# Designs tried in a protein design chat: VH-VL binders against C2 domain-containing protein 3 (C2CD3). Part 2

Target 1, 169 residues: C2 domain-containing protein 3 (C2CD3), of Homo sapiens (Human) (q4ac94r1171to1339)
Amino acid sequence: SSGLLDVGLRYRRSPRTAEGVLAARTVSISVQIIRACGLQAAAKALAEREPALQFSATVGVNASVTTHLSFLPQGEQRRTHPVACSFCPEFSHHVEFTCNLVTQHCSGEACFLAELLEFAEVIFAVYHENTKSASDIISIESCKEYLLGVVKVPTKELLIKRSGITGWY

## First folded at step 6 (VH-VL)

Design k17 (from d05 with light chain S32K T98Y; framework fv_levilimab)
Fold by ESMFold2-Fast, scan of step 6:
Structure k17 (fold): chain C 169 residues (1-169), chain A 121 residues (1-121), chain B 111 residues (1-111)
Amino acid sequence: as target 1 above (169 residues)
Amino acid sequence: QVQLVQSGGGLVQPGGSLRLSCAASGFTFSSYYMSWVRQAPGKGLEWVSGIYSGGSTHYGDSVKGRFTISRDNAKNTVYLQLNSLRAEDTAMYYCAKGSWRYLYSGYFDYWGQGTLVTVSS
Amino acid sequence: DIQLTQSPSSVSVSVGERVTIDCKSSQSVLYKSNNYLNWYQQKPGQAPQLLIYYASTRESGVPDRFSGSGSGTDFTLTISSLQAEDAAVYYCQQYYSYPRTFGQGTKLEIK
């Protein structure tokens, strides 16, 4: 039934410093999915599309251990903590994505939100491709609309700045 | 108000060592990438090294293994330790501040006055 | 490594004239909508100063006569209506990859 895909956005923005730069932001996107394989495929696709993004995902199961995944750009040569996603497929009900969006290649709020939308779009596209249930497809579309509403981003402005964003509009 | 004040440098024999210092003020030093760029007499600019707020370092090919960049956030100072110096290391050494915070370097928005290093036999 | 080649190596012009300095990258420095290329000005006896970042964004305090253009591998710094204080060496620099690299410099002399 409906409840396998539930999107909640928790957005923490660091204020602009006296030096005139935007600090790093952390966005938590809570997504319920059926399979860990969907998470891994989405993470791989995101890393290929957005090599500059710092991405991590935490998987929680009602009765089990939380597993953390991290993908960081190689070009920055930052210390990374590669971990395996390990939980039983039959109990993979909940995935919470925590996305650290750092403005490596763009500045300003619209640019930051464009990166957030790219992250969410890749996750939902991969899940949609692997979903056979009509009710799940309806839930995915509802979650896309919900996310766009929550971030309140001007669609036209994002398209001008990030011509690669498609599928949300 | 942002200031980078350099010190150290001088004349040294080939094979010798020096430690350059760059004291920063006017910004939250611990949050920013710091870099060293050098310029041989009458020549162009050459990037030498950089250090992120988290301590990750990178070096230019000509200095890798001989130079070490480090920072002391409590003292708002970035250092460049020059070892196994050669005649071709003779240059004006500049420290420069990255424009971005934390995980990224950015462009070099502020530069120190420079410190001359002369390696002579 | 990314190599940056500037042309010309030197140029001598009169006050009020227009000058263009080119910078060619051996590899694209474009990521998404931003070019990771900067321009610096170095006057005799002084440290370099930032003029342009993201190929075309003018740094605060830099006069309107300075402008940057280009994308990918080919970039140009333009100085319209030269002033006497513009006599300097100009450098392009990329921060797309490590090591960070500079062009060899273009010396601008005022007649």
Scores: ipSAE 0.000, ipTM 0.483, lowest interface PAE 17.2, mean pLDDT 68

Design m02 (from d10 with light chain S33K L100W; framework fv_levilimab)
Fold by ESMFold2-Fast, scan of step 6:
Structure m02 (fold): chain C 169 residues (1-169), chain A 121 residues (1-121), chain B 111 residues (1-111)
Amino acid sequence: as target 1 above (169 residues)
Amino acid sequence: QVQLVQSGGGLVQPGGSLRLSCAASGFTFSRYYMSWVRQAPGKGLEWVSGIYSGGYTHYGDSVKGRFTISRDNAKNTVYLQLNSLRAEDTAMYYCARQGYSRLWGYYFDYWGQGTLVTVSS
Amino acid sequence: DIQLTQSPSSVSVSVGERVTIDCKSSQSVLYSKNTYLNWYQQKPGQAPQLLIYYASTRESGVPDRFSGSGSGTDFTLTISSLQAEDAAVYYCQQYYSYPWTFGQGTKLEIK
């Protein structure tokens, strides 16, 4: 079925760097948010829930999207720049999350990133930002944001397909 | 100064409902993640639910589908609607303020006084 | 879910003594340069109060005798010179991953 966000996810191994006798190993999970579309319905629902907000077909919403990997801290959440006055905003946004290939458990057992990805999700939250103008800087603490929708994309296919996961969600 | 003042609560029968309120003052309420944390008599703390400034919510597994967190930024108030209450929901319920960035902190820095909810036949 | 285990469950110590409370996480709560572990103090009949955040940073207004240490999965709260007013239950908490979880608590009593 048709989705709200056109996204891409890719698993990329970072280069190994030998520094003296030891080398650190990490991997990058690349996330692209290309565009959102069909925000008219979400905007209508939001306006009904928030009576002070009114949207017209000629104006649109000021959309931004946050990205959160479910196995990383909440504070590692990223946010796109807002796109003003559109029901089909184009973000062309790319971010990378640096992850360790192996983590340590209290039992002494190692946990591999591949095991985490089997049960993890990428969580996208789409917001309307009631701010005066678009800025080059976006704060997670923005005080004038309204939720339009949430999209969750499972990560278990990332290790199976090297080209990654792409499409509408 | 920061204050969180709670109200609501009481004694209710299994299957009943209650709505808890937490009124905030002394800070820009709309910039903070707000949570509810409960504590059963003589037991430890359990995080119940949280809500971002724009309304995005999270729930603990034991309360999903029964409890609803909401907020009114114009009134500086966060609410917790408790439905389908069970004996094991008996607890002191606290509201707490939390930042969600390194600048604002990832911790509960201010707590309400607590509201007792007793579920008993 | 990340599970936090505290030890001891209870301890009784005299005024002026040093006490340590341990918290062990089922997995690492470190990402980049941030350690997502907090400590709270709860006195009888009161709401919890923040003591330490980011494993080792003392909250404003908290006495210098309180300190936090540790990395990855093993954390310690230390009270270097115990005072009568420190009788309370102490909780560790992680903000690394949803759901947020607390340790089971350590009850500190003063002789």
Scores: ipSAE 0.018, ipTM 0.623, lowest interface PAE 6.2, mean pLDDT 81

Design m04 (from d10 with heavy chain Y100W W104Y; framework fv_levilimab)
Fold by ESMFold2-Fast, scan of step 6:
Structure m04 (fold): chain C 169 residues (1-169), chain A 121 residues (1-121), chain B 111 residues (1-111)
Amino acid sequence: as target 1 above (169 residues)
Amino acid sequence: QVQLVQSGGGLVQPGGSLRLSCAASGFTFSRYYMSWVRQAPGKGLEWVSGIYSGGYTHYGDSVKGRFTISRDNAKNTVYLQLNSLRAEDTAMYYCARQGWSRLYGYYFDYWGQGTLVTVSS
Amino acid sequence: DIQLTQSPSSVSVSVGERVTIDCKSSQSVLYSSNTYLNWYQQKPGQAPQLLIYYASTRESGVPDRFSGSGSGTDFTLTISSLQAEDAAVYYCQQYYSYPLTFGQGTKLEIK
């Protein structure tokens, strides 16, 4: 798929309990979505797949990005506000996910967030938002969305790089 | 009234292909995530594949590379293309809508009637 | 992958009795204040239907004799006063992460 997404990922820890015991430590995973660029190719591919959609040379897409951490429930996804009429939308979006460093004992065994991050991903799905209702009884919040592309960023380097992960993906 | 009506299925030999269809009505199909869940005869439920409202897909490890989920929002239909079928793919296949919770699914609130796929030599 | 283990695999009880079905997950399915654990009922020859979501929230139209409880890794479905129409297979399901997984099922028979 075409198009670049300028993102940043950071990992921030909270202190242990006052006793210094390894209790549930809260960690924040910060996700920044700065901009997308080069959405013309993705928009063209979408128009071929969905012939009812029209794109002109001067009209971009109404892009939004949904962020999903692969180790969190899909219902905890976050979505940016759509940016109208652009093939290079600037989102300046920031969101934080709160996680526990020690999740829970499972049949007597501890599970650590660090182990999850070793094999996990941050999944960014870029959509075109088209708000046209098929029925008068449908909520105005029920709009059509069309996938432009998917970007996956492995989280294993969040544990290794103190500065986090930044760049185009 | 929410309805999911399935079609397709049948008997095929190993290595064969089938396409399953699930036609939706009674809701704004384009805003919901859809999944396929299968059940081998006398066995439990196994999630197979899911597709987000915008088309992003997930697959179970046992079917990755062989099955393809897709949707046609203009026709309110979700599809499951089954390729390179094996005997262990024999099952009743259900399509299911992932419930609405802040525009994301947390549960399967409506299920189709199911369609039987039998892979036998 | 998150594995769900149900117990018992089958149970036979009389109308009016209390029944409990347990589901244990290999890891926590709690995020913040929400627990991503669902329960489904499947009667012979029928598709499954949703009973409970978020571990304890009853789906609209489900009788109040059905209740769910639990946190972290241990969950229970309770039927407080069993009725004949409750004979079915019951499945727990996690919605915490992909791949989505179900328990192996508990068959409930009326004696």
Scores: ipSAE 0.006, ipTM 0.584, lowest interface PAE 8.9, mean pLDDT 79

Design m14 (from d08 with heavy chain D99G, light chain Y93R; framework fv_sutimlimab)
Fold by ESMFold2-Fast, scan of step 6:
Structure m14 (fold): chain C 169 residues (1-169), chain A 122 residues (1-122), chain B 109 residues (1-109)
Amino acid sequence: as target 1 above (169 residues)
Amino acid sequence: EVQLVESGGGLVKPGGSLRLSCAASGFTFSRYAMSWVRQAPGKGLEWVATISSSGSYTYYLDSVKGRFTISRDNSKNTLYLQMNSLRAEDTALYYCARGLYGRTWFSYFDYWGQGTLVTVSS
Amino acid sequence: QIVLTQSPATLSLSPGERATMSCTASQSVSSSYLHWYQQKPGKAPKLWIYGASSLQSGVPSRFSGSGSGTDYTLTISSLQPEDFATYYCQQYRSWPPYTFGQGTKLEIK
């Protein structure tokens, strides 16, 4: 439910060069995924409809998180490594998105990045995966990935808050 | 800028072996699942193998299972396909493709290399 | 295993005409798992439409995708010379095998 993911977001402009000129007109959007908690409630809710989740709903999920900036194409999505058998996995994951100050929305429209960030969000999708090698010779069972939850964090505060955005979402 | 460059293709006889490589640059290779997709001359696309970002999980087309091995070296940003016991039907252009492992409606092959040709004939 | 069948196999049209091609899945697939690729002779495929209806960055607005369940369609409202290529639908479901359709070849009349 709410408060599923402990994250940090930071917005940083390019530093100046040795000649006193900006080296690049780019911005780094830093995303940290520190940990998730409360995944058992999501797993139990899904297990009511998905028998394959019944065991994981009692012992722990194999969680991973995807990070997507709403104004970038899906191909710019990033993903954590999975953390095995835990309802409160620690990811300690850090990723950076390098964007031009004048960039393109994923729809192909050219925009100032500051204008995009006013209405954009960082989308985190939390998944459980059962990806142990299928060794059952009687029937080959597809290993499945299950969506446990989606967390959306608005980016508008990144433009005005130097310390960035940190907390549970 | 994302780049994928394949190499290692060539002419081999049936029963022979060949190792393909894909050099990746312009992105954090260790964060992405990678795949090999082939295309026989004049035919359509056929998925061959996928490897997870860590290398811990691999999946194969049934007809190549036991003969092909997908692997990766994240320290070198390189993807590999070891092909053993090659057959005439394995003749194809082999593409390296970046994609998220078959998970959600967010998953697809967003970047492709130019391909490396493998010809299996006597 | 999900089988994707594309029709027609070959579509012969002139620039300025409307093109419509279909992709039919052997069992219901979420539209979110259905993607389209464009491939020109001698070139690698390019992701063109993802999630049945979302245009990849750089794809002209004359392209559109639609569909749900087992039936999906790619439409080009007014063909340009650079649009003549082979189009493949692809199902990238939760787990392998990942499958492609046989392709629809758009050729000039």
Scores: ipSAE 0.000, ipTM 0.454, lowest interface PAE 18.8, mean pLDDT 79

Design n04 (from g3 with heavy chain D31K, light chain W99T; framework fv_libivirumab)
Fold by ESMFold2-Fast, scan of step 6:
Structure n04 (fold): chain C 169 residues (1-169), chain A 121 residues (1-121), chain B 112 residues (1-112)
Amino acid sequence: as target 1 above (169 residues)
Amino acid sequence: QVQLVESGGGVVRPGRSLRLSCAASGFTFSKYGINWVRQAPGKGLEWVAIISYDGSNKYYRDSVKGRFTISRDDSKNTLYLQMNSLRTEDTAVYYCARGYDFWSGYYFDYWGLGTTVTVSS
Amino acid sequence: DIVMTQSPLSLSVTPGEPASISCRSSQSLLYSNGYNYLDWYLQKPGHSPQLLIYLGSYRASGVPDRFSGSGSGTEYTLKISRVEAEDVGVYYCMQGTHTPYTFGQGTKLEIK
């Protein structure tokens, strides 16, 4: 995996719970993406693979990060805004995932959130974004993204750590 | 707050049947698995049966399989234990106990007051 | 079935003194998720059992901090740092790893 990602994960009670915690149907999993650093190596590798991409020490990359909980559908992933021209971008980005305490699989089996979190991961994908217009005479624009690296953080400790999980991954 | 109240115990002869009830209040009954645990006079605790939160999974102690049936009626917040072909060894105080919690797994955080079943000739 | 063995089966303690109860399981209660599925319960005379400790070491709501659980795998200990009169009763360990769930024989704690 390429680059270092400084993240924080916390399990939070839903703010809308009118009754006690034991009665809540949903909980929030809070994810913070604080910063990435050391993206020079990933940028060099990317430039070697992709024609026309060039990165210099004075420019950097246009980094964005996607967050995906491994037990949720791909369509539930979230993305930061890109941070331009940096090999050590600061995102200061916070997202929350609302998760049901109990889900039912296609097999008919019930699955508790605690069971999912035992083996689940938060998957962060770090991208370089390069925007190109299709034509200068029309406002059609394509944004191409290039993978720099992937970081995976296990969720099992969220069950037992009130302070959450924080650090570089 | 959380309360479980058992009823339906009594004195019966071997081979007869009894139906125990456990009325739950103070929590969302449909979210929890519930257990039956018994205690013979002067003896220790003995787990009897569990029913999952949605009623799809039921497990029993071997000595009661085929004789006892655990069930629930979430519209009434009530757990049942149908006890058929009773034996003298089934004589005990029967407790219902709230089971699975998503935070802590399989543990019994609240217990009822118990109902006494006596099987004698 | 998993067999749970408690030691001692009875103990008598002067108020303010510590007490310790051991529980051994015939199979490891440490699951692949890192949790030990061992609970401790107290049954006071004439009362229903009540939860003291769950998952090996977590104290149940409302339980005083003088109660603590420790251990892993097949060896577990319940400690009371300073026994009080209200602690009289029978203590049970229970494994929640596999059905049938099984209890230890019980340990009777009495005040001298």
Scores: ipSAE 0.000, ipTM 0.467, lowest interface PAE 13.7, mean pLDDT 80

Design n05 (from g3 with heavy chain D31S D101R; framework fv_libivirumab)
Fold by ESMFold2-Fast, scan of step 6:
Structure n05 (fold): chain C 169 residues (1-169), chain A 121 residues (1-121), chain B 112 residues (1-112)
Amino acid sequence: as target 1 above (169 residues)
Amino acid sequence: QVQLVESGGGVVRPGRSLRLSCAASGFTFSSYGINWVRQAPGKGLEWVAIISYDGSNKYYRDSVKGRFTISRDDSKNTLYLQMNSLRTEDTAVYYCARGYRFWSGYYFDYWGLGTTVTVSS
Amino acid sequence: DIVMTQSPLSLSVTPGEPASISCRSSQSLLYSNGYNYLDWYLQKPGHSPQLLIYLGSYRASGVPDRFSGSGSGTEYTLKISRVEAEDVGVYYCMQGTHWPYTFGQGTKLEIK
């Protein structure tokens, strides 16, 4: 209940008819990141660890959020645009993950998506991006990112509530 | 739904001016840097200019410096490219493209439909 | 300026067969943060370019998993595991680290 992110998750099969659902080999997992809140506390904690950020953190943070489905490869994570100078950034970000109904474990054994979703999570990582002005950039290393927080949303309710999961996490 | 729509292209003689517009919708325009990218007939893509999300930084390809000016009006969700002293080599389809900033680099996640500029005698 | 060189400049593929496109940069696009600042774009005939792969290996939203990006430093590859008719178009690599941002010459993919 102490959540950082206002998010929405939906599990959808492209065909909605019974015949189409049986024929479908993929589903869409929809992720919405609406806004973040309570970033003042995270920024304060970050400024205590990183004194160089202390002043910039008091005017808000430059927040971006990565989305990772725990059962998908790291390379399939998504990232929002950054929102500058805000403790309550609005992202209004929407992404779709197309997932196979049957996938394989590292062992090669087949696994149904429903079995993965029972124990899986959507992992949101919130970062502060302390970037120099473009005129100062001669190298990517002049821009640093700092972790503000991690939010994990269990996917098990997507199996029960096909209408989705929404709220602060 | 992110949408970018360019306008203002046309046929002009060398030495004349044109102003291109890019109307944006479906996202918070003021949060993104926006680029102009052009493509000459039958040729590849060529980056032209960028304006930062706050308008404080503007960068240009060397061949257009002093001739082209990029600007934005966030109240109208519109990007502009003022093109002066046009040359035949500026003949191209001009796209606006949204710059997604990751660290200090960019990738162009959404592109407009393009507007055609023809500079001919 | 960072020069981006693609090879081949054109290829014809039978549907269902794999395709591979290479991109070389004149300087490393791998930075100390571990990311490779190379993107792949597809321009279908009569259409605007669209993002396929960003930061070397990440698929853009809606891009099928038959597309994959790999490579590091100065050498990168875009692979299509099974080419489909809808994949016809010109593929461009781009470096997004430093202005001027630069594209490769483009690789035209055609179906036999």
Scores: ipSAE 0.000, ipTM 0.483, lowest interface PAE 14.8, mean pLDDT 80

